# VH-VL binders against q9yh85r1066to1250, part 19

Target 1, 185 residues: q9yh85r1066to1250
Amino acid sequence: ASCIVSGYGHYLTFDGFSFDFQSSCALVLCTTIHGACERSDTFPTFTVTVTAKNEDRDTSLACVVKQVEVEVFNYYIVIHRAYKYTVMINNERLYLPLKLGQGKVNIFAFGFHIVVETDFGLKVVYDWKTFLSVTIPRSFQNLTYGLCGRYNGNPDDDLVAAGGTPRFGVTDFVQSWAKRDTFCR
Below, E stands for the ipSAE of ESMFold2; O stands for the ipSAE of OpenDDE; V2 stands for 0.75 times the mean of E and O plus 0.25 times the DockQ between their complexes.

## First folded at step 6 (VH-VL)

Design s55 (framework fv_navenibart)
Fold by ESMFold2-Fast, scan of step 6:
Structure s55 (fold): chain C 185 residues (1-185), chain A 121 residues (1-121), chain B 107 residues (1-107)
Amino acid sequence: as target 1 above (185 residues)
Amino acid sequence: QVQLVQSGAEVKKPGSSVKVSCKASGGTFSSYFMSWVRQAPGQGLEWIGGIIPIFDTANYNAKFQGRVTITVDKSTTTAYMELSSLRSEDTAVYFCARESGTDYTYGMDVWGQGTTVTVSS
Amino acid sequence: DIQMTQSPSSLSASVGDRVTITCKASQSIYSYVAWYQQKPGKAPKFLIYAASSLQSGVPDRFSGSGSGTDFTLTISSLQPEDFATYFCQQSYDSPYTFGQGTKLEIK
């Protein structure tokens, strides 16, 4: 199933819930890290974070995805819009294509997109501008949290906050997944 | 099924506070949202705020910020709305309502009978 | 805040008529709209959720439609018990907001 961010303001969760929100904060889009009791050695953990930049304060049409962060297999991968066809991995700048951990993670260019894929089926696609998608295999049903929702077949329960607490509406939901920024709007 | 029973009518002076109760019976108190909505004479419905009883997490309409507090007593399955610094424009019928669903609202499917609050000097 | 603008404010109709009430949101709220019926001296009664889903126990003559910003409540063949005030409500974002209401009166 895929979770999509298009333009900056438009989100479509794994279960089909759509919503709009503008924020310059780093937002957790999808993560498997939620409470110690949900962890298992048989399931890899990962986190995908998105940060946007508004290049025109008066319109969302000038909003772009500034940065995408992927944390998986002890690799901290940073994809920044200003440095096309390169990634930062643990503070080292590397050129595409890349094969990490003997194929556990593959990072490559496909057309105008950068693709990050793992051997367990996580796939992150970004166009260096406004389009970002996260695809996960069915084995992760009921195991993910974040703005992409729970991936459990019910779009109405996708508004689950960082602590597992339901929220009133979209604004409270998005703010609960922001990474420690005092000025999120 | 569930029923919501509210406390009786109140007559208050300007500057005082009022606390309205809403007791749930005939169903599960947990796993839903509780909203408070008011209706002034001859006017429409206005949302004051809501609470998620099992998490004790409240959200308020900014119009009432600093004057309203919504709480819940899980042992008696009772929700409360306290409104302070009352003005004549606070004269209204106050309703509690349950929102079906626990993760997101599907609509307010069960309503209390309403509590009339009159603020006059 | 998301503003819900309801029209008309009042409507006169006869038993057996088809009536349509509209609701417009100030921004896209997808399908997060509920409709309520209120009779004098009573609490509102839940009719429709998710713009088009009929609440259990509500007669089939009631239907809802719409998505994004424009929503409609339709009563296909008015019955005497349908004369009441109708409200739309959005649950997309806090604060939840209601339309001003449409009073349906007998002609």
Scores: ipSAE 0.013, ipTM 0.607, lowest interface PAE 8.3, mean pLDDT 81

Design s56 (framework fv_navenibart)
Fold by ESMFold2-Fast, scan of step 6:
Structure s56 (fold): chain C 185 residues (1-185), chain A 121 residues (1-121), chain B 107 residues (1-107)
Amino acid sequence: as target 1 above (185 residues)
Amino acid sequence: QVQLVQSGAEVKKPGSSVKVSCKASGGTFSSYFMSWVRQAPGQGLEWIGGIIPIFDTANYNAKFQGRVTITVDKSTTTAYMELSSLRSEDTAVYFCARELGDEYSYGMDVWGQGTTVTVSS
Amino acid sequence: DIQMTQSPSSLSASVGDRVTITCKASQSIYSYVAWYQQKPGKAPKFLIYAASSLQSGVPDRFSGSGSGTDFTLTISSLQPEDFATYFCQQSYDSPYTFGQGTKLEIK
């Protein structure tokens, strides 16, 4: 299933719920780590975070994806729009293509996109501008949290906050997934 | 089946406060949301705020921020709405309502009978 | 805040008529719309949720449709007990907001 961020702050969850929000905060799109209840079995864990930037403060039409962070297999991968065809991995800037952990993670260019893929089926695609997609295999059904939703086949329950607390609408939901609990309007 | 029973009518002076109760009768709180909605005479419905009883998480309409407090007593299954610094414009019928939904509100399916609050000098 | 505007503000109809009430949101709210019926001196009654889903116990003559910004409540064959004020409500974002109401009166 795929979760998509497109245009000027448009979100489409794994289950098909759509919403719009503008924020300059780092927002957790998809994670297998929910609060203090981290997976400790052999099941892979990961977190994908997105940070947007308004290129023109006077209009939301200039909003772009500034940065994408992928945490997986003890690799902290940072993709920044200003540094095309490169990534930072654990504080080291590297040029594409990259093969990490003997193929556990592959990072490469495909057309105008950067692709991060793992041996368990996580695929992150970013166009260095406004399009970001996160694809996960069906084995992760009911195991993910974040702005991309629960991935349980029901779009009506995708507004699950970071603490598992239901929220009063989209604004409260998005703010609950902001990193470092900063009010970001 | 959940029924919501509200406290009786109140007449208040400007500048005072009012606290309205809403008790779930003959049932349990199985919904995740409770809202408070008011209606001035001959006017439409206005949302004041809501609370998720099991989490004690409240959200307020900015129009009432600083004047309204919504709380729940879980032991008596009673929700409360307290409104301070009352003005004549606060004269209305105040309703509590349970919201249908598990993780997200779909709408308000069970309503209290309403509490008339009159603010007069 | 999201503004909900209903049309018409009032209408007169006869028993057996097909009645249509519209509701327009100031921004896209997808399908997060509920409809309520209110009779004088009573609390509102829940009719429709998620724009088009009929609440259990509500007669089949009531139906809802729409998505995005434009929503409609239809009563296919008006009955005497249907004369009331109808409200739409969005739950897409807080604060939740209601339309101003449509008063349905006997012709």
Scores: ipSAE 0.015, ipTM 0.639, lowest interface PAE 7.5, mean pLDDT 82

Design s57 (framework fv_navenibart)
Fold by ESMFold2-Fast, scan of step 6:
Structure s57 (fold): chain C 185 residues (1-185), chain A 121 residues (1-121), chain B 107 residues (1-107)
Amino acid sequence: as target 1 above (185 residues)
Amino acid sequence: QVQLVQSGAEVKKPGSSVKVSCKASGGTFSSYFMSWVRQAPGQGLEWIGAIIPEFGIANYNAKFQGRVTITVDKSTTTAYMELSSLRSEDTAVYFCARESGDEYSYGMDVWGQGTTVTVSS
Amino acid sequence: DIQMTQSPSSLSASVGDRVTITCKASQSIYSYLNWYQQKPGKAPKFLIYAASSLQSGVPDRFSGSGSGTDFTLTISSLQPEDFATYFCQQSYDEPYTFGQGTKLEIK
């Protein structure tokens, strides 16, 4: 399933729920949450974070993806639109293509896009401007949270706050997934 | 501070090719795009293509696709633009320019002095 | 391709005048618009990026505005060194495209 961020802060969750929101904060798009079980440490963990910026000062409709952060396998990967075809990995700038951890993570250019791909099927595609997609395999059904929703086949329950509590307002939902600040413009 | 120095003027015959160089000094060469833009006498600016030096990825304006090749020699920090199958309408001043690395600026903030290419006889 | 149209093609003005140049895109380019100044025999000089942000070292009398499809470059009090040709350029999509230019001439 794919979760998409496009254009003017338009979001489409894994289950097909769409909503619009403008924010300059770093927002958690998709993250794995370990189960409450004592043996839940077996799942791969990852977090995809997006920071958007409004490029059009005369309208609230324009929105660009400024930065994408991917945390997986102890790699902290930062993709910034100002430095096309490069990435920061654990605070070191590196050039594409990259093969990390003997192929656990591959980062490469595909046409005009950058692709971050893992050996367990996480795929992040970004066009350096307005389009960002996160694709996860079916094995992660009901194992993810964030703005992309729960991936459980039900779009009506995709508005789940960071604490696991359902939210009915888009503003409260988005603010609950802000990574660094609690309230943003 | 970054500066770009281009090769000298060229006079070419129709059907031949020309290769213009652009040498960069100072600044971050590999993390920025290098664009090529031309200007026919008394006319406006026309974008030819761009390359990111460290990776060698080039993108071209479809108008020039198949006739233009942009390359980089990283050891000399020099970008090249080669245009083949020259026609009289290719007579122009050819500029190289560095694309800004600021997240909101995809503009060309440093320019070479230009190389005049004349296609005649 | 995104087409950029400037108006006027030429403009006569006197030192001290306020000058306005307009640029229109054939589709929304958001704020991905740059302005350049070019003097005869010289390479273009970068003036403005992101429609309204002034490039370092450019005098404060230059300003840009607009978003989407309609953009404006303003020179609030024209100086002798400002007589030049001005070009807008969209950086939203490749190929990058320029307006045809506006020649600013002494009245």
Scores: ipSAE 0.007, ipTM 0.486, lowest interface PAE 13.0, mean pLDDT 79

Design s58 (framework fv_navenibart)
Fold by ESMFold2-Fast, scan of step 6:
Order: sequence, then structure tokens, then C-alpha cells
Structure s58 (fold): chain C 185 residues (1-185), chain A 121 residues (1-121), chain B 107 residues (1-107)
Amino acid sequence: as target 1 above (185 residues)
Amino acid sequence: QVQLVQSGAEVKKPGSSVKVSCKASGGTFSSYFMNWVRQAPGQGLEWIGGIIPDFGIADYNAKFQGRVTITVDKSTTTAYMELSSLRSEDTAVYFCARESGDEWSYGMDVWGQGTTVTVSS
Amino acid sequence: DIQMTQSPSSLSASVGDRVTITCKASQSIYSYVAWYQQKPGKAPKFLIYAASSLQSGVPDRFSGSGSGTDFTLTISSLQPEDFATYFCQQTYDTPYTFGQGTKLEIK
């Protein structure tokens, strides 16, 4: 299933719940890490983080995806819209295409998009502006958290905070997934 | 250590175009964002745009949209900035500058000496 | 676009003085600010990146601080070669923008 972020702060979770929220914070979109020390022996862990930006033209309608961060297999991959067709990996700027860990992670251009894909089926697609999608295989059902929701087949329970506590309001839900020490405006 | 050497001063009439060159030597050229920044007499710094040499894909300040083109010739390790439809307010010193490729340190660490462009009728 | 505003526009000081220059961003840029020194007729010289990190070869009397919207460049004990114009720059997003500059003049 796919979780989609479109410009103007529109989110669509894996289970089909949609919501709107505008934030300049780095927000955890999808993660397999529930709490500080959670681990899985069955599947690799990963985290996808999104940061949006208002281009300050017509305020809310000029919102774009500024930055996408992917943490997987000890690689910290940063995709920034201002540096097209490059990525930062563990603080080093590199050109596409890239094959990491003998093909465990592939990063390449496809049309006007950048694609990050893993050997276990995580796929992140970004158009360098307003569209971001995160796709995970069915085997990750009930194993993910974040703004993309639980991926459990029930859209009504997708509002789960970083601490595992259900949230009933969108504002509390989004704020709970903001990265530490990030000022949200 | 990278050094950036720019072309010489230019005097142009309004409505014409100017093309300034910036040749890199002594280090890595292609993996860094190459910026163009101008400074009008007695004034501050204004970013025009930049390019990553390996792709030839440029990013421009919207203020110059439609008038500026930034290109690279990788065989000679030279970046170019062409500004068309020149006006008197385009009179400035034009600098090329390499964005730092060091660990997470965004900023322009190597600068060309500057090219004076004078637009007068 | 992100606007960068410097204060003061000019400052008079003597050798040995401690001076501070401030820079304010129109929105949060976290720690994505760089500082430059420019002498008349010369290109800018890179001093500080990531708000507080000294560029290699820059004397330790220079320091930077701040995060979010408010940033400061400090020179702890002015030397004769420090009289110049100083600029802040946000490195958070394009178009890159600079402060208007602070001219540091001999008293």
C-alpha cells in the first residue's frame, strides 16, 4: 500500500484516511521503530521523514515538500529539493544513480522523479516539488507507525502518536510525530 | 585546493547580453554546487543562481527568471553565466562561488575574484 | 523567500574590543546560516557555517551562535585585519539570501 503526501499539506495514509496539515517541522511519515528501542528480527527497520515548506507566494497554496529523509540499513539518506538528482548519504553529497549495500538500497532517477527502493520492498518516490509517496509491502501490516498510519486495514485508528497513545485530533497527531527539538510553525 | 578564475571586465549597452566565465582548477569541480552572486556598487550580495556541473541542471532566483542562463563546460571545468536584456541596475561585480562539499557545511567556501559588468548608454 | 536582516548596519570599534553582529531570519532556518567577511575590492571570505562551526583557517576569536531566527557573530578581541564588512547568509533554501551587511570601522 502507498501513503501519499501532496503539496499544500495533504496526506493520505496507507489505510485511506486523509487529512490536511501545514507544518515546517520534520515529521515522521513512516517508521518501524515504535518507541526508542523497538527492534525487529524478521524485517529491517526504517524511518521516512518529511519536511514541508511554504514558498511564500500565496501562503498555504505554495506549500511544497522541501526535504525527505530515509534511514535504512545504517544509511541516512537526505533528498533536498534544491539539490536535484543528488542525495546526501551519511553527510556526503552523491550523484544518482547509487547502489548501496550491494543492491540492498537503490537510488535512481525515473522521469522527473527520484526513487529510493530497498530489497525488502520499501519504495519512496519524490518529484522534487509537491508529490511524495511511500510504498511498503503487505508483510509490513501492523509493523509501521507515523503519519502514514498503522497499515492494519482500518482507517479509523490511524491517529496513533509516537508514544503509542491514540490521538483523536489531527493537530495532536501531527505534533506527536515531529522530530525532537524542531520548532513547529 | 580549488581556485576559481573569472573572465575580465565588460562594458555593455542596455538591451545587450553578457556572458561571464568561471574556470575551476586545482581540485574537485563537478560534485559541488557552483553559484553566481552579484554585488552592485556599495551594496550587498544577491544570489543569481547555481548549477551542479555533472547534470547541467541549474536553479535560478526568480528575480532573474527568463534573463539568466547558467551553463557548464565540463571538458574545460568552466561555468558560465549569461544575463540578457541588460539594464543599468545590472551594473555590479559578478562572483562565481563553489558551495562547500564538506560534511553538512552548506556555504560558499571558494570564490572567484569577481567580474565587473558596467551597463551604460 | 527568506529575508535576512542584519544589525547594526555599521559599527565603530577599537583594536582589542569585543564586537557582536546580529542577523534575523524571517522564518526558522534552524542552524543553516553562514557568515562571510569582505574587504574592499575583494571577494567574500567564508568564516562560519551551520551557525557556529569555524571554517578551517579562521582565527578562534571569531564565533557564531544562534538557532531558529536569531543569530550572532562575535569577535572576542578585534585585530587590525578584522575591519571589514560582514554578511550573514541563510543556507536553508533557495533562493539563497544575504543580510544587508555590517561595516566594521576603526574608531
Scores: ipSAE 0.006, ipTM 0.479, lowest interface PAE 14.6, mean pLDDT 80

Design s59 (framework fv_navenibart; at its last look DockQ between E and O 0.03; V2 from the best seeds 0.00; counts 0 for: pae O 10.9 > 2, grease 20.7 > 18.9, SAP .545 > .496, placed apart)
Fold by ESMFold2, look of step 7:
Structure s59 (fold): chain C 185 residues (1-185), chain A 121 residues (1-121), chain B 107 residues (1-107)
Amino acid sequence: as target 1 above (185 residues)
Amino acid sequence: QVQLVQSGAEVKKPGSSVKVSCKASGGTFSDYFMNWVRQAPGQGLEWIGAIIPSFGYANYNAKFQGRVTITVDKSTTTAYMELSSLRSEDTAVYFCARESGDEYYYGMDVWGQGTTVTVSS
Amino acid sequence: DIQMTQSPSSLSASVGDRVTITCKASQSIYSYVAWYQQKPGKAPKFLIYYASSLQSGVPDRFSGSGSGTDFTLTISSLQPEDFATYFCQQSYDTPYTFGQGTKLEIK
């Protein structure tokens, strides 16, 4: 299943719910870590976070994906559009391609994209500009939270905060997934 | 079949508070998105806020400047809307209205009969 | 806030006429529009959801259409009982907002 962020702040969840939102906040797209309680020894854990910037130059309107963060295993991976073909791994900038943990995480360029793949099937694809996709295997059904939704086949319950609390609309939902230590609107 | 029955009309003085009740029957109360909407005389409809009974989570229209509190009592299947610091412009008919928990974001399919609140000095 | 602009504000029509009421959102709300009928002294009655789906018990002369920002309620053959005020409402984002209303008078 794939979750997509595209230009003009478009989001498509794993279950097919579409919404628009433009924010400069760091937003949690997909996480398996959604509270104090964690089923840590039964499945791999990860979090994917996106940060966007709205470009309003001249007659054009564009929503740019500025930064993508992937937390998986003991790696904190930061991908920033200003530093193409490099990534930060645990606060150290490294050039592509990378093989981490004896193949647990592979990071490489493919065509016009950077790809992050894990051995359990998480795949993050980013075009350094406006397109970001997150793909997870079926084994993660009902195991994820975030802007990409629940992955349970029901688009109508994708708008939930951590712990499953429904939200009344897109703004409430998106703000519930903004990282609270960030300064943004 | 869901039915919503509201408390009776109220006359209040400026600066006081009013608490309107909305008793629900039928369906599972925790699955309701319970909304409150008002209509001033000769005017249109205005959303005040809503609550999700199973979570106790409420959302409010910022226009009311934190003067509104929406709560539920699951034991009586009743939602409440309390509006404080009343002004004459708060004179309106106040409705409760349900959104089904299984059909989110499609609108308010069941409405209470309305409660007239009159604020006068 | 998402503004819902209804047109016209009022109209008069004869029994049997086709009546069209429009509603425009200030941004895309996809198809998250509901329509309501309200008679004097009564609560609103739910007519149409998700832009075009008829609520159970609503006569087939009522129809809805549109997506994105532009929405229409149509009554294909006006009946005497259709005298009422009609409202659109967006259910896409809070605060939920209603159109100003359209008062339909039958002569």
Scores: ipSAE 0.100, ipTM 0.674, lowest interface PAE 5.8, mean pLDDT 84
Fold by OpenDDE, look of step 7:
Structure s59 (fold): chain C 185 residues (1-185), chain A 121 residues (1-121), chain B 107 residues (1-107)
Amino acid sequence: as target 1 above (185 residues)
Amino acid sequence: QVQLVQSGAEVKKPGSSVKVSCKASGGTFSDYFMNWVRQAPGQGLEWIGAIIPSFGYANYNAKFQGRVTITVDKSTTTAYMELSSLRSEDTAVYFCARESGDEYYYGMDVWGQGTTVTVSS
Amino acid sequence: DIQMTQSPSSLSASVGDRVTITCKASQSIYSYVAWYQQKPGKAPKFLIYYASSLQSGVPDRFSGSGSGTDFTLTISSLQPEDFATYFCQQSYDTPYTFGQGTKLEIK
């Protein structure tokens, strides 16, 4: 399934829950539940984080994706809007295309998109402006949380914070997944 | 053209084991779940279990728990289903069926031709 | 386990008829339902996963609907090649379970 972030702060969870929110805070879109797979320790873990920026243009208010972060296989991947066709890998800027871990992670440009793919089926697509998608295999059903939800076919329980705490409002829900810093309190 | 080709028919005695193979060709193997489903003569479909080839994680129907083992050989893109302690009621056609793990549909879109397993004394 | 109660068990119809087959889940399975067609001596053929596109090669006369616990497969205009047994399947939770099947016979 795919989780979508589009311009103007539109979010669509894996389960099809749609909500709108504009924030400049780094937000956890999707992260795996640690230890969720008791029968196999081979399941990979990952985290996708998005940072948007509210922009007031003469023509319209827009919320653009400023930065995408992907943590997988001990790689910290940072994709920044200002640096198209490049990525930061563990704090080193590299040019596309890239193959990390002997093919475990494949990063390449496709048209005006950057694509991050893993050998287990994680796919992140970003157009360096307003579109971001995160696609994960069905094997991760019930193993994720974040703004993209639980991926269990039930959109009604997508508003869940870390630890499984339900949230009742979109604002509270989104804020619960915000990484706090000097600019995001 | 994606195709699943299963091993040939088996005739087994009660208490023995059977191992059915399912060879995948014409597409990716690790991107799909491999399911095993059986169908007794004149009966409906019964899910046995499935495996995620990428991780080697198998999920089983509790009905078969302890008797069934599903494995994969990624190098040969072959899935296996082994059923032990065979009983007469295990007589059925056994199917392997792939299921997309990363698309928007969750159906078993490609099936093997089936393997007839007959358990008789 | 989730039970899928399929109805009817058998159905006689004529070419051109509109046919509906129903599956009822013992609990909400949201949209995790697939439908299959099986002909004698053959493996099941995937038809449709609800809320998604039809399988490649499946005619548009097949459609799925429903949500929660009640699901329907519809054949808008029955063709000669459509006479077969149909199964619903839930993929919401393991173990996956199938309906009992509906044998569609020619009247």
Scores: ipSAE 0.005, ipTM 0.556, lowest interface PAE 10.9, mean pLDDT 88
Fold by ESMFold2-Fast, scan of step 6:
Structure s59 (fold): chain C 185 residues (1-185), chain A 121 residues (1-121), chain B 107 residues (1-107)
Amino acid sequence: as target 1 above (185 residues)
Amino acid sequence: QVQLVQSGAEVKKPGSSVKVSCKASGGTFSDYFMNWVRQAPGQGLEWIGAIIPSFGYANYNAKFQGRVTITVDKSTTTAYMELSSLRSEDTAVYFCARESGDEYYYGMDVWGQGTTVTVSS
Amino acid sequence: DIQMTQSPSSLSASVGDRVTITCKASQSIYSYVAWYQQKPGKAPKFLIYYASSLQSGVPDRFSGSGSGTDFTLTISSLQPEDFATYFCQQSYDTPYTFGQGTKLEIK
């Protein structure tokens, strides 16, 4: 199943729920970390975070994805649109292509996109501008949280905050997934 | 099936507070969002806020500026809405209404009969 | 807040007429619109959700359509019991907001 972020702050969750939100906060898009440690011993844990910015102060049409962060296998991977065809891994800038952990994580260019893929089926695709997609295998059904939703077959049940608490509307939902160390509105 | 029964009419003075109850019977109380909506005489519907009983999490319309508190007592399957610092413009019929927690955008399918709150003098 | 504007504010019609009521959102809300019927002295009755899905027990002469910002409620052949006030409501974001209502009156 794929979760998509497209220009102007459009989101489509794994279960097909669509919503719009403009934010400069670092937002948790998809994570397996929700405070239940028993899940991490069977399945790999990961977190994908997205940060947007408005390049044109007078229109939402200039909203772009500034940064994508992928945390997996103890690698902290940062993709920044200003530094195309490179990534920051644990505070070191490296050029594509890259194989991490003997191929557990592969980072490479495909066409005009950057692809981050793992040996368990996580695939993150970003076009260095407005398009971001996260794809996970069916084995992660009911195991994810974040803006991409629960991946449980019910699009209406996707508005769930950290810790598993449901939220009422899009603003409440998105703000519940903003990283606490990011100052934003 | 779920029925919502509200407390009786109230007459209050400006500056006081009112607490309206909404008791659910039958069905599954904790799997629903409980909304509070008011309607001034001859006017339309205004959403006050809602609570998710199973989590005790509430969300409020900012227009009520910290004057409203929605709570739930799961043991008696009763939701409460308390509105403080009452003004004459708070005169309205107050409704509780259930919304499916399994479908966040379903709509309010079961409504209480309404509680008339009159604020005068 | 998302504003919901209904038109017309009131409508006169005869039994058997086809009636349409419109609802416009101040921003795109996809299909997250519900419709309610309210008779004097009564609580609202749930009719339609997700812009076009009919609630169980509601007569099939009622239908909804639309997406984005423009929505309509249609009654294909008006019955005597349908004279009431109709409200649209968005559930896309909080605060949930209602249209001002459309009063359907006997012509």
Scores: ipSAE 0.328, ipTM 0.747, lowest interface PAE 3.6, mean pLDDT 84
ESMFold2 (binder alone), look of step 7: mean pLDDT 90; pTM 0.935

Design s6 (framework fv_navenibart)
Fold by ESMFold2-Fast, scan of step 6:
Structure s6 (fold): chain C 185 residues (1-185), chain A 121 residues (1-121), chain B 107 residues (1-107)
Amino acid sequence: as target 1 above (185 residues)
Amino acid sequence: QVQLVQSGAEVKKPGSSVKVSCKASGGTFSSYFMSWVRQAPGQGLEWIGGIIPTFGLANYNAKFQGRVTITVDKSTTTAYMELSSLRSEDTAVYFCARESGDEYYYGMDVWGQGTTVTVSS
Amino acid sequence: DIQMTQSPSSLSASVGDRVTITCKASQSIYSYVAWYQQKPGKAPKFLIYAASSLQSGVPDRFSGSGSGTDFTLTISSLQPEDFATYFCQQSYDSPYTFGQGTKLEIK
């Protein structure tokens, strides 16, 4: 299944729920880490985080994806829109294409997009501007959290906060997945 | 060995639409980025947009936003470019081209033969 | 959009000459430049990618150089079949943009 961020802050979850929201905070889009006891060495775990930026001073409708962060296999991969065709991996800037961990993670350009893919089927595609997608295999059903939802076949329960508590509105839901505690502008 | 074969010439009235096809043979269709590029008589090349069939992603030049749609039919290995609200300035030869998205290629290595579209009353 | 400016717009040269065509980007595009050859009535032919890498099957008299904003295509010893228009193209950002072309005429 795929979760999509497009245009002016439009989200489409794995289960087909769509919503609109604009925020400058770093937001957890998709994660398999639900608690402190997750073991990364026995089961693949990952987190995808997105940060947006408003490009138009005259209207709040002109938002772009500024940064995408992918944490997987102890690699912290940062994709920043101002530095196309490069990524920062564990604080080192590298040019595409890249193979990490003997091919556990492949990062490459495909047309206008950057693709991050893993040997277990995670695929992150970003166009350096407004389009971001996260695709995961069926083996991750009921194992993901974040703005992309639970991936359990029920769109009605996708509004689940970081603490596992259902939220009753898009604003509260999005704010509960903000990664950084600093004031968001 | 990979070839792109385009549909035949079209003559259209202003305000109508045109749909040009591009059939791929000899390669894996879903492994390629497909672009559409036009060339007005005596002018240079202008990129219209492209699509990545594997990811279902299309990207368009803002100059054509709202007028162009690029699609693919994977069962017939055919890409389409449809341009609406035609004007005389749209008179051009339209090319499809593939781009290999692997670690060494960021260019259009295979081109169709071109489709002439003439917009006149 | 990133603008690609080619110079000259046209030139005449004799068989055996060394010919140089330049292309300037309005901003840094690193090495994301391709070069194409187009003969009258034909589709463009892919010559060079990544600013300096020669496409398989292209004669070694063709070479490319440059990075950042300034790029050059060189033909070291011009042949009759090299009569054509040459275009540079950036693939660093959407939309892809081309130079306006350089028409090479062989005497």
Scores: ipSAE 0.000, ipTM 0.478, lowest interface PAE 16.6, mean pLDDT 79

